# VHH binders against Kynurenine formamidase (BNA7), part 28

Target 1, 268 residues: Kynurenine formamidase (BNA7), of Scheffersomyces stipitis (a3ggu3)
Amino acid sequence: MSEKIVFYGKEQLQRIRIFNYSESNDKTLIVLHGGGWRDPRNSYNDFEDMANYILEEKKATNINIIGIDYRLSPFIKHPVHLIDVLTAFRYILENYKTGQLSIVGHSVGATLLLEILNYVEIIQTGLEQLETSEPSIEELQTLFDFISKNLTFKTMYFLDGIYDVRALLEEYPSYDFFVKSAFVSTVAIEEASQLSWKQHNEAFKIAVDKYEILHSLEDELLSLNQPKLFAKYLQDRKIECSFRTGNWGEHEQVYRSQAVSEHVLQNM
Below, E stands for the ipSAE of ESMFold2; O stands for the ipSAE of OpenDDE; V2 stands for 0.75 times the mean of E and O plus 0.25 times the DockQ between their complexes.

## First folded at step 23 (VHH; framework vhh_surovatamig_d1)

Design dd4 (from z3 with Y99W W107F; at its last look DockQ between E and O 0.87; V2 from the best seeds 0.69)
Fold by OpenDDE, look of step 23:
Structure dd4 (fold): chain B 268 residues (1-268), chain A 121 residues (1-121)
Amino acid sequence: as target 1 above (268 residues)
Amino acid sequence: EVQLVESGGGLVQPGGSLRLSCAASGFTFDEYYMTWVRQAPGKGLEWVAVINYDGEKTDYVDSVKGRFTISRDNAKKSLYLQMNSLRAEDTAVYYCARWGSWKERTFFDHRGQGTLVTVSS
């Protein structure tokens, strides 16, 4: 397995890991880690087992695999995580032949996938809460224009994700201090995803052919409430999705599950 | 076994200063974010400050911003909290703690025995 680390930004965590790449490959899998916005022990390395299964065990070397790191709280706040991810996407699309692009997001990674679907509004409202001048409006607009023109996905995999932060806190009040590390206000929390918006949300800004929601029944941190909320959200908007459950291990094991890896591979 | 041992607490007048120290052992110190948490009498635990691996990034609870400084010496496996302009509301047991993952459902996965800081005239 060929591997390379490349920086898409100036900071240490603004980097990607290329697990496998060839110019001749016509499929790419991006993997996005979680970690409650704040856990530095989570990174693109979480997906080593998945990459190994695909590349080494199944010998599917015709699939590019790229992991993305992003800056973490509390040193940054929402929506900077999302901005980093989009910046990474731009970098990848500008420098690599991706072909058909699929993406796996785990936990907060899945949150970020959901946010990507309405990234303009989410980022704008989030930045209003931060009252920050970084990035500049011009830089942000350039990024938005690029993403809108160039980013599409064949399949998005939402793996044991958080899709409604407000509902999460209602169900798990003890998670408050983790959420507070990532969000500057209750308003920011409410605006973090489409599910907690007070107003009807706009159509998704990113073209996605297939939505796959996966949740481990053995997840000790997140109940089925989150994926059910997301599934219902999609259903109400007449967006087709697959919702799958299984015994794929605890929260931090599900992305290492061979069954999950096999499922992703079979759909590639 | 992970061990964290705090020192430097005591009685101080309002406006005074203290410097807390923490000695860490039993783990690779520079591979973890470190944090100070505190518990005031009759109150719950609150996060005070956090520092990343190499000390280049720090964050603070709003109430201590501009007054407290967290730092670390990885060679000595030590964590510090410089507390200036102390206030009565800063009175608490201060704990040195290893930054926890959200899966731990706490600010930390390990903490020391704590050191008492009393700010009183």
Scores: ipSAE 0.532, ipTM 0.797, lowest interface PAE 1.0, mean pLDDT 94
Fold by ESMFold2, look of step 23:
Structure dd4 (fold): chain B 268 residues (1-268), chain A 121 residues (1-121)
Amino acid sequence: as target 1 above (268 residues)
Amino acid sequence: EVQLVESGGGLVQPGGSLRLSCAASGFTFDEYYMTWVRQAPGKGLEWVAVINYDGEKTDYVDSVKGRFTISRDNAKKSLYLQMNSLRAEDTAVYYCARWGSWKERTFFDHRGQGTLVTVSS
């Protein structure tokens, strides 16, 4: 597998890893790491075992694999992580022929996937809470225009994710330390916790063919409450989803599970 | 064995300055973010500051911004906290700590024994 690193911005963590690429491949899997918005030991390399399984063990063909890194808290705050992820997607789509895209998001990577579905409102309300002049309104609109025209997904895989930060803190009050590191206020948390929004009748901003929720029964950090809330949210919107569980290891082992990697490979 | 040893604490009057040092051993120092946390008498731990691998990024709790400066010297495997314009509410045991995964349910996976800073007239 390739160790090619490409930067989509000026900061060291505004980078992607190309695990492999050929323009003749008709599918691309994007992998998006977690780590509580703050753990520098989590990176696109979390998915080395998944990439190795797909590319080297199964010798799958016609699949590109690209991992995204993004800037971390507390040096930046919500919604800047999401802005980075969208900027990475613009870079990828401008510079690579990807074919059909699918994506795996782990932990807060799954949170970011959910945020992508309503990215305009999430970013606009989040930026209102920050004292920042970057990006400019024009830069942001240019990014939004590009994303709205070009980004669609075949399958989104939500792996051991966080979907409702308010509910997370109710269940695990001690998690406030990393949530407070990523959000400037309780208002920012509420605005980003879209499962709790009063108005839930708008169509998502991004087209997605399949929603797959995966959660390890052995996850020691997150109970089934989070994925159940998300599955209910999708069901209330009449959106079909798959919800699967298994013995796939602890929180930081689930993305190393061959069973998870096999499921992703077979269903993208 | 991860080891973090703080020094430089003491008694200082309000408005004064202190410089805390931390000697690190037993791990590859430049592969970790480092942090300072503090504990005032009878209170819980409060995060104070963090610094990334090479020192290019830092952040602070609001109450110390503009007064405290975190820095590191990777060649000496040392972490520092320059504390200026000290106030009575800065009185605490200060811990040098290694930034950890959120699974630790706190900011760090290891800390030292701490050094006491007392700010009093």
Scores: ipSAE 0.738, ipTM 0.890, lowest interface PAE 1.2, mean pLDDT 92
ESMFold2 (binder alone), look of step 23: mean pLDDT 83; pTM 0.842

## First folded at step 24 (VHH; framework vhh_surovatamig_d1)

Design ee1 (from dd2 with H110P; at its last look DockQ between E and O 0.69; V2 from the best seeds 0.00; counts 0 for: pae E 3.1 > 2)
Fold by OpenDDE, look of step 24:
Structure ee1 (fold): chain B 268 residues (1-268), chain A 121 residues (1-121)
Amino acid sequence: as target 1 above (268 residues)
Amino acid sequence: EVQLVESGGGLVQPGGSLRLSCAASGFTFDEYYMTWVRQAPGKGLEWVAVINYDGEKTDYVDSVKGRFTISRDNAKKSLYLQMNSLRAEDTAVYYCARWGSWKEKTWFDPRGQGTLVTVSS
């Protein structure tokens, strides 16, 4: 498997891994890792098994596969993770022919996917909480304009994700450790959580054709409460989604599951 | 076997200073973020400070910002916590720990036996 690492920013973790790419390919899979916003041992490398399955086992070389790294807490806080991801998207779209785009987010990666759906307000409110001027308003607006015009997804795969941070903390109080490392305040958490939003936007800012929610029944860290909350959220808004469960291993094994990889590939 | 051994705790007056040390062995020290955590009487564990691989990045719990400094010496496999302007509320057992891992399902482990810091008049 050919691999290339390319930086979309100046910092070490602002990078992408190109698992496979050809200009002639008409499909691209982006993979977004988790790690509780903070675990440096989580990266685009988490998806090596998935990439290998798709490219080597199934010989689906007509699919581009790109992994995204983003800066991690506690040294940065929400919404900087999201900004990095969007910056990576812009970079990918400006430099590669992606064709039809799908994306897998695992754990916090799935959280970030959910945040992307309303990225403008989430980032604005988040930055307000951080009291930071970086990036500049102008730079941010430029990014927003680009994303709004150019970013669409065929399928978003939410893999063992966190979708409601407040509910998560209620169910797992000990998780406040990594949550607090990523968010500056409870208000920041609330404003970042799509499911807990007091004012619902009429439509997501990103066009997505299909929502796929996947959750391993063997996940020891996240119960079915999270995906059920998200599924209900989408249902209440008349957004079609698929909710699938299986025995796909523990939380950190799910993204290595052949069954999960097969499912992603079949829906590409 | 991973070993973390804290030292430097003791009794200090409010406003005083103390420097904690941690000696690490049994793992590749510079491949891990390191953290100081503490447990006050009747309270749970909380992280106090975190430092990245090379010591270039640090973060602190709000209550100790400006007063505590975390540092590391990778050559010596040592972690330090300089505590200035100590307050009564800083009284706790302080632990040296590897930064928690989501993959390993650990938050403050492994950690040492701890060293007691008592701030009292």
Scores: ipSAE 0.377, ipTM 0.730, lowest interface PAE 1.6, mean pLDDT 92
Fold by ESMFold2, look of step 24:
Structure ee1 (fold): chain B 268 residues (1-268), chain A 121 residues (1-121)
Amino acid sequence: as target 1 above (268 residues)
Amino acid sequence: EVQLVESGGGLVQPGGSLRLSCAASGFTFDEYYMTWVRQAPGKGLEWVAVINYDGEKTDYVDSVKGRFTISRDNAKKSLYLQMNSLRAEDTAVYYCARWGSWKEKTWFDPRGQGTLVTVSS
């Protein structure tokens, strides 16, 4: 597998890793790491075992695999992680022939996937909470225009994710230390949690064919409450999803599980 | 064995300055973000500052921003906190720590006994 690194911005973590690529491939899997918005030990390399399983052990063909890194807290705050992810997508779609696109998001990566579904409101509301001059209104509108016209997904895989940060802190009050490093206020936390929007009745801004919720029964950091809340949220909006559990290891092992990698491969 | 040894605390008057040091051993120092936390008398632990691997990025709790400066010397495996314009509210035991992952369910990974800073007229 390739260790090719490409930068979509000026900062060190505004980068992607090309695990493999051919313009003749008509499917692309994007992998999006977690780590509580803050853990520099999490990166696109979290998915090296998944990429190895798909490309080298199963010898799958016709599939690109690309991983996204983004800037981390506390040095940046919500919604800048999401802006980075969208900027990475613009770069990928402008510079690579991706074909049908699917994505795996682990932990906070799954949070970011959920945020992508209504990225305009989440980013605008989040930026109101920050004192920043970047990006400009014009840069944002250009990014939003590109994303709205070009980004769709075949499948979103939500792996051991966080979906409702307010509910997370109610269940695990001690997690406030990493949440507070990523969000500037309680308002920012509540506005970023799409499941806590009590009167959300608008269609999602991004087309997605399939929603796959995966959660390891052995995850020591996150109970089943989070994926159950997300599954109920989708059900209440009459959006079909699959919800699977299994013995796939602890929180930082689930994306290394061959069972998880096989499921992703089979459903791309 | 991971060791973090704090030093440089003492008694100072309001408006004074103090420099804390932390000597690290038993781990690859430049592979960790490092942090200072403090515990005021009768209170819980409060995060003070963090610095990334090479020192290029730093952040601080609002109450010390503009007054405290975190720095590191990876060759000497040392972490520092320059504290200026000290206030009575800065009185605390200060701990050097590795930046704790949310996965460890802890704010930070302290290993030392701390160093006492007392700011009193």
Scores: ipSAE 0.389, ipTM 0.716, lowest interface PAE 3.1, mean pLDDT 89
ESMFold2 (binder alone), look of step 24: mean pLDDT 83; pTM 0.840

Design ee2 (from dd2 with T106N H110P; at its last look DockQ between E and O 0.84; V2 from the best seeds 0.00; counts 0 for: pae E 2.7 > 2)
Fold by ESMFold2, look of step 24:
Structure ee2 (fold): chain B 268 residues (1-268), chain A 121 residues (1-121)
Amino acid sequence: as target 1 above (268 residues)
Amino acid sequence: EVQLVESGGGLVQPGGSLRLSCAASGFTFDEYYMTWVRQAPGKGLEWVAVINYDGEKTDYVDSVKGRFTISRDNAKKSLYLQMNSLRAEDTAVYYCARWGSWKEKNWFDPRGQGTLVTVSS
C-alpha cells in the first residue's frame, strides 16, 4: 500500500494519505479516524489493517482508499475539525477522479459524518461560539457552495460512534476531560448535540444512499446507547438504516477487525 | 520504564516568578504532546498547559494565560513551565505528564512525585 501524503492546507495535520489510487477506479472509500478530537496517536493510519485487508488480502480491484487527517484539539475547537474535513473533501474532489464515494468514520469520525449531513448549521452555530477571523465568511461560502454541488455518498459506515455529546456526558460524566478540549462552552456542546437538543428539521444537505451503523459488543468505552439514539433519530426522519453488532473487539480494535473490513468491502 | 522527574518548586511571594523543569526518560519524548497539571491542597488534578510535538502549538487554562509559558527541549528530553506573576491560588504540587490516550481512560499520564510551589507571604 502507498504511503503517499498530500496536504490540503498549510498545517501539518491538514493532510490525506493515499492508500491506493488509479484514475480508472470508479469507487473510492474514505476513512476518517477518531480519538476524542484530541489524540495525536489516532490518524488515517488507524485504517492500515482495513486497507491491507481490502487491497492486499482480498485483492479487491477498482477501489481507491484515501484517509483524512484533520487538526486536533485543544489547539483548535469545534467546528474547525469539520471545516478541515470538508476542505479535505474539496481537495480530493478537485484533484482526483473518485467515482462513487463511500466513507467509514470511527468514534469521533462517526460524529463528523453525522455533522457532514447538516454541515451548514453545525458550522455556523459553532463559529458563533468562537471569536475567530478564519475562515472568512467568503471563504466559508465558497467551501459550502462546492460541497453542496459535488459531495454525495453511496454508503456511510458509522463505526462505534459518538453521535450526541450532551447525551454522552450524561452517561459518562468523566469524559468531560476530552470534551472540554474540543468545545469552548456548554452552549457549543448543546448546539452540536443534534439528537438530544438541537434537532435539525430540514432534509440532510448531503445525499447518501445507505446508512450503516456498526457497533462492537466488546467496546469498553461506549455502550449501545449512542448508536441506538442515532438509529432512532434516523427512524424518526423516515430514513432506513442497517444497525449491526458483533464481537469485533474493543474500541480501538474494531476498525482492525477483518469482519468489519469484509462488511465494508461487500457493501460499497 | 517511563520516568518524569519534576523540579524547580519552592516558596515564592505573590507577584514572583518560578521556573519548573521536567526530565523525561524511558520513552521517545518527541513523539508525545506534553502537559502540566497541578493539585492544590485538598483538591483534584487541574490541567494547566499543553504543548505539541515540536513546541509550535501551546494552550493554557484561562486562569494562567498571559502569566505561564510552557516550553520543551526535545534534544534534552525536557519540559518547562515558566510561571510569572504568581498568586496564592497557584499554590499546588505541579506534575508533568504525557497527554494521554482516552482509549485507556487516561486523560493525563503523570508519573513523578511532582514539585511543590507555595505562593505566600
Scores: ipSAE 0.436, ipTM 0.750, lowest interface PAE 2.7, mean pLDDT 90
Fold by OpenDDE, look of step 24:
Structure ee2 (fold): chain B 268 residues (1-268), chain A 121 residues (1-121)
Amino acid sequence: as target 1 above (268 residues)
Amino acid sequence: EVQLVESGGGLVQPGGSLRLSCAASGFTFDEYYMTWVRQAPGKGLEWVAVINYDGEKTDYVDSVKGRFTISRDNAKKSLYLQMNSLRAEDTAVYYCARWGSWKEKNWFDPRGQGTLVTVSS
């Protein structure tokens, strides 16, 4: 496996890992890690087993695989994580031939995927709460323009994700710690939550052909409440989605599951 | 075995200063974010300050911003908390802890025995 680390920003965690790439490949899988916005032990390396399964076990070398790292809390707050991810997308699209793009987000990675669907408003409101001028409005607009014109997904895979932070805290009050490390206020949490938006929301800003929700029944950290909430949200908006469950291991084992990897591969 | 030993607590008047120390052993100190947490009487455990691996990044709970400074000496495997302009509401048992992991669902473990800080006139 050719391993290449490339920086899309100036900071240490603003980097991508190229698990596999060829200009002749017509498919690309992006993988986005979780870790509660804060755990430095989570990275694009979480998906090493998935990449190995796809590339080595199944010998699907015709698929590009790219992992994205982003800056972590508490030293940065929402929406900086999302901005990093979008910046990474821009970098990838400008420098690589991705072909048809799919993406897997695990845990908070899935949260970020959900945020990407309405990234403009989420980032704007988030930055307002942060009272920061970085990035500049001009830079941000340039990024938005690029993303709106160039970023589309065949399939988004939401793997054991957090989709409603308020509901999460209600169910798991002890999770307040890591949530507070990532968000500056309750208002920031609410404005970041797609599920908390008014019923008459505009269409998603990112075109996605297929939504795949995956949740391990053995997940000890997140119950089925989260994916059910998200599935219902999509259903209520007449957005087609697949909701799949299985015994794929504990929360931090799900992304290493061969069954999950096989599922991702089969749908690419 | 992971060991964290806090020291430096005591009785101080409002407006006073105190410096807490933590001696770490039993793990690779510079591979962990470290944190000071505190538990006030009748309240739950809360984090006070956090510091990254090399000490270049820090964060604080709002109530202590501008007053407290977290630092570390990786060579000495030590964590510090400089507390200035102390207030009555800062009265608590202070713990040195590893920054918790989402994976482990333990936000403040392991931690030491704690050191009592009492701010009173």
Scores: ipSAE 0.366, ipTM 0.721, lowest interface PAE 1.5, mean pLDDT 92
ESMFold2 (binder alone), look of step 24: mean pLDDT 83; pTM 0.843

Design ee3 (from dd2 with E31D; at its last look DockQ between E and O 0.86; V2 from the best seeds 0.67)
Fold by OpenDDE, look of step 24:
Structure ee3 (fold): chain B 268 residues (1-268), chain A 121 residues (1-121)
Amino acid sequence: as target 1 above (268 residues)
Amino acid sequence: EVQLVESGGGLVQPGGSLRLSCAASGFTFDDYYMTWVRQAPGKGLEWVAVINYDGEKTDYVDSVKGRFTISRDNAKKSLYLQMNSLRAEDTAVYYCARWGSWKEKTWFDHRGQGTLVTVSS
């Protein structure tokens, strides 16, 4: 695998890993890691086994694979993670021929995918809570315009994700430690939670053809409550989604599962 | 085996200062974020401060901001907590801890035995 690390920002964690790329490829898989917004041991490297399975074992070299890193808490807070991810998207779209895009988000990565669906309001409200002017309004608007015009997904894969932070804390009060690392306030949590939004947004800001929810039955950290909440949310809005479960290992093993990789590959 | 050994605790008057030290062994020290946590009498465990690999980034719980400083010496495999302007509410057992994954369901995957800090007139 021709491995290349490229920076889309000035900071160390504002980087992407190119697992595979060719200008002739008409499909691209983006992978987004989790780690509770805070764990530096989680990175685009989490998806190395997935990339190897796709590229080496299945010899699907006609698929681009790009991993995204983003800055981590507690040194930054929501929505800076999301801004980094969008910045990475812009960078990828400006510098690579991606063709049809699919994306896998694991754990908090899945949370970020959900946030992307309404990224404008989520970022605006989040920044208000941070009381920060960085990035500038102008820069942010430019980013928003670009994303709105250029970013679409064929399939979003939500892998053992967190979809409702409030519900998560109700079920797992001890998870407050990493949530507090990522969010400045309970209000920030509420405003970031797509599922808890009082305002019925009629449509997501990002066009997605297919939603795939995947959850390992062996996940010791997240129960089926999270994916069920998300599935219901989509169903209530008449958005078609697939909800799949399997024995794909523990929480930090799911993204290494061959079965999961095969599923992703088959749908590309 | 991961070992963390705290030192520097003691009795101090309000407004006083204290410097805690932690000696780390049994792992590659500079590959981990490090943190201080504390437990006051009758209270639960509280996160106090965190520092990244090279010490360039730090964060603190609000109640200690401007008063406490976390630092590290990677060559010495040591973690420090400078505590200034101490208050009675800072009384606690302070633990040196290694920043861990959320699998542990807490801020750390390892901690020391702790050192007692008592702030009293």
Scores: ipSAE 0.451, ipTM 0.764, lowest interface PAE 1.3, mean pLDDT 93
Fold by ESMFold2, look of step 24:
Structure ee3 (fold): chain B 268 residues (1-268), chain A 121 residues (1-121)
Amino acid sequence: as target 1 above (268 residues)
Amino acid sequence: EVQLVESGGGLVQPGGSLRLSCAASGFTFDDYYMTWVRQAPGKGLEWVAVINYDGEKTDYVDSVKGRFTISRDNAKKSLYLQMNSLRAEDTAVYYCARWGSWKEKTWFDHRGQGTLVTVSS
């Protein structure tokens, strides 16, 4: 597997890792790490075991694998992590022929996947809370125009995710220490907690063919409450999804599970 | 064994300054973000400041911004907190700590024994 690192921005964490790429490959898997918006030991390298399983153990062909890093809190705040992820996607789509695109997001990575589905609202309301001049409105509009025209997914895989931050804090009040590091205010948390929004039938901004929710029964940090809330949210929008559980290890082990990697390979 | 040993605490008048030091051993110091946390008498633990691997990024709790400066010297395996314009509400035990995973349910995975800072007339 390749160790190639490419930067999509000026900061050290605005980078991607190319695990495997050929212009002739018709499929690309993007991997998106978690770590509570703040843990620098979580990175695109979290998915080395998944990439090794797919590329070396199963010797799958015709598949690119690219991992995304993004800037971390407390040095930046929501929604800047999402802006980084979208910027990474623009870079990838401008510089690589990806074919069909699928994505795996773990923990906060799954949070970011859900945020991608409604990225305009998430970023606009989040930036209002920051009262910042960056990015400029022109830069943001250019990014949004690109994403709306170019980004679609065959499959989104949500691994042991956080989907509603308000509900998370109700279940686990002690998690507020890392949540408060990533969000500037309670209002910012409420506006980012999409599953609690009173939305009727507004369609997602990004087309996705398949939604796959995966949650390890052995996860010691997150109960099934979060994925159940997300599954209900999709059902309320009349979106079919797959919801699977299994004995796939603790929170930081689920993305190292061969069963999870096999499921991803078989369904992308 | 991870060890973090703080020094430099003491009694200071309001408006004064102190410089806290922390000597690190038992781990590769350069591979970790470092943080200061504090505990005022009868209060819970409060995060104060963080610094990344090479010191290029820092952040602070709002109550100390502009008054406190976190820094590190990787060659000396040392972490520092320069505290200026001290106020009575800064009175606390200050802990040097190693930034940890959120699964630790707090800001750090290891901390020192702490050094007492008392700001009073």
Scores: ipSAE 0.761, ipTM 0.898, lowest interface PAE 1.1, mean pLDDT 93
ESMFold2 (binder alone), look of step 24: mean pLDDT 86; pTM 0.875

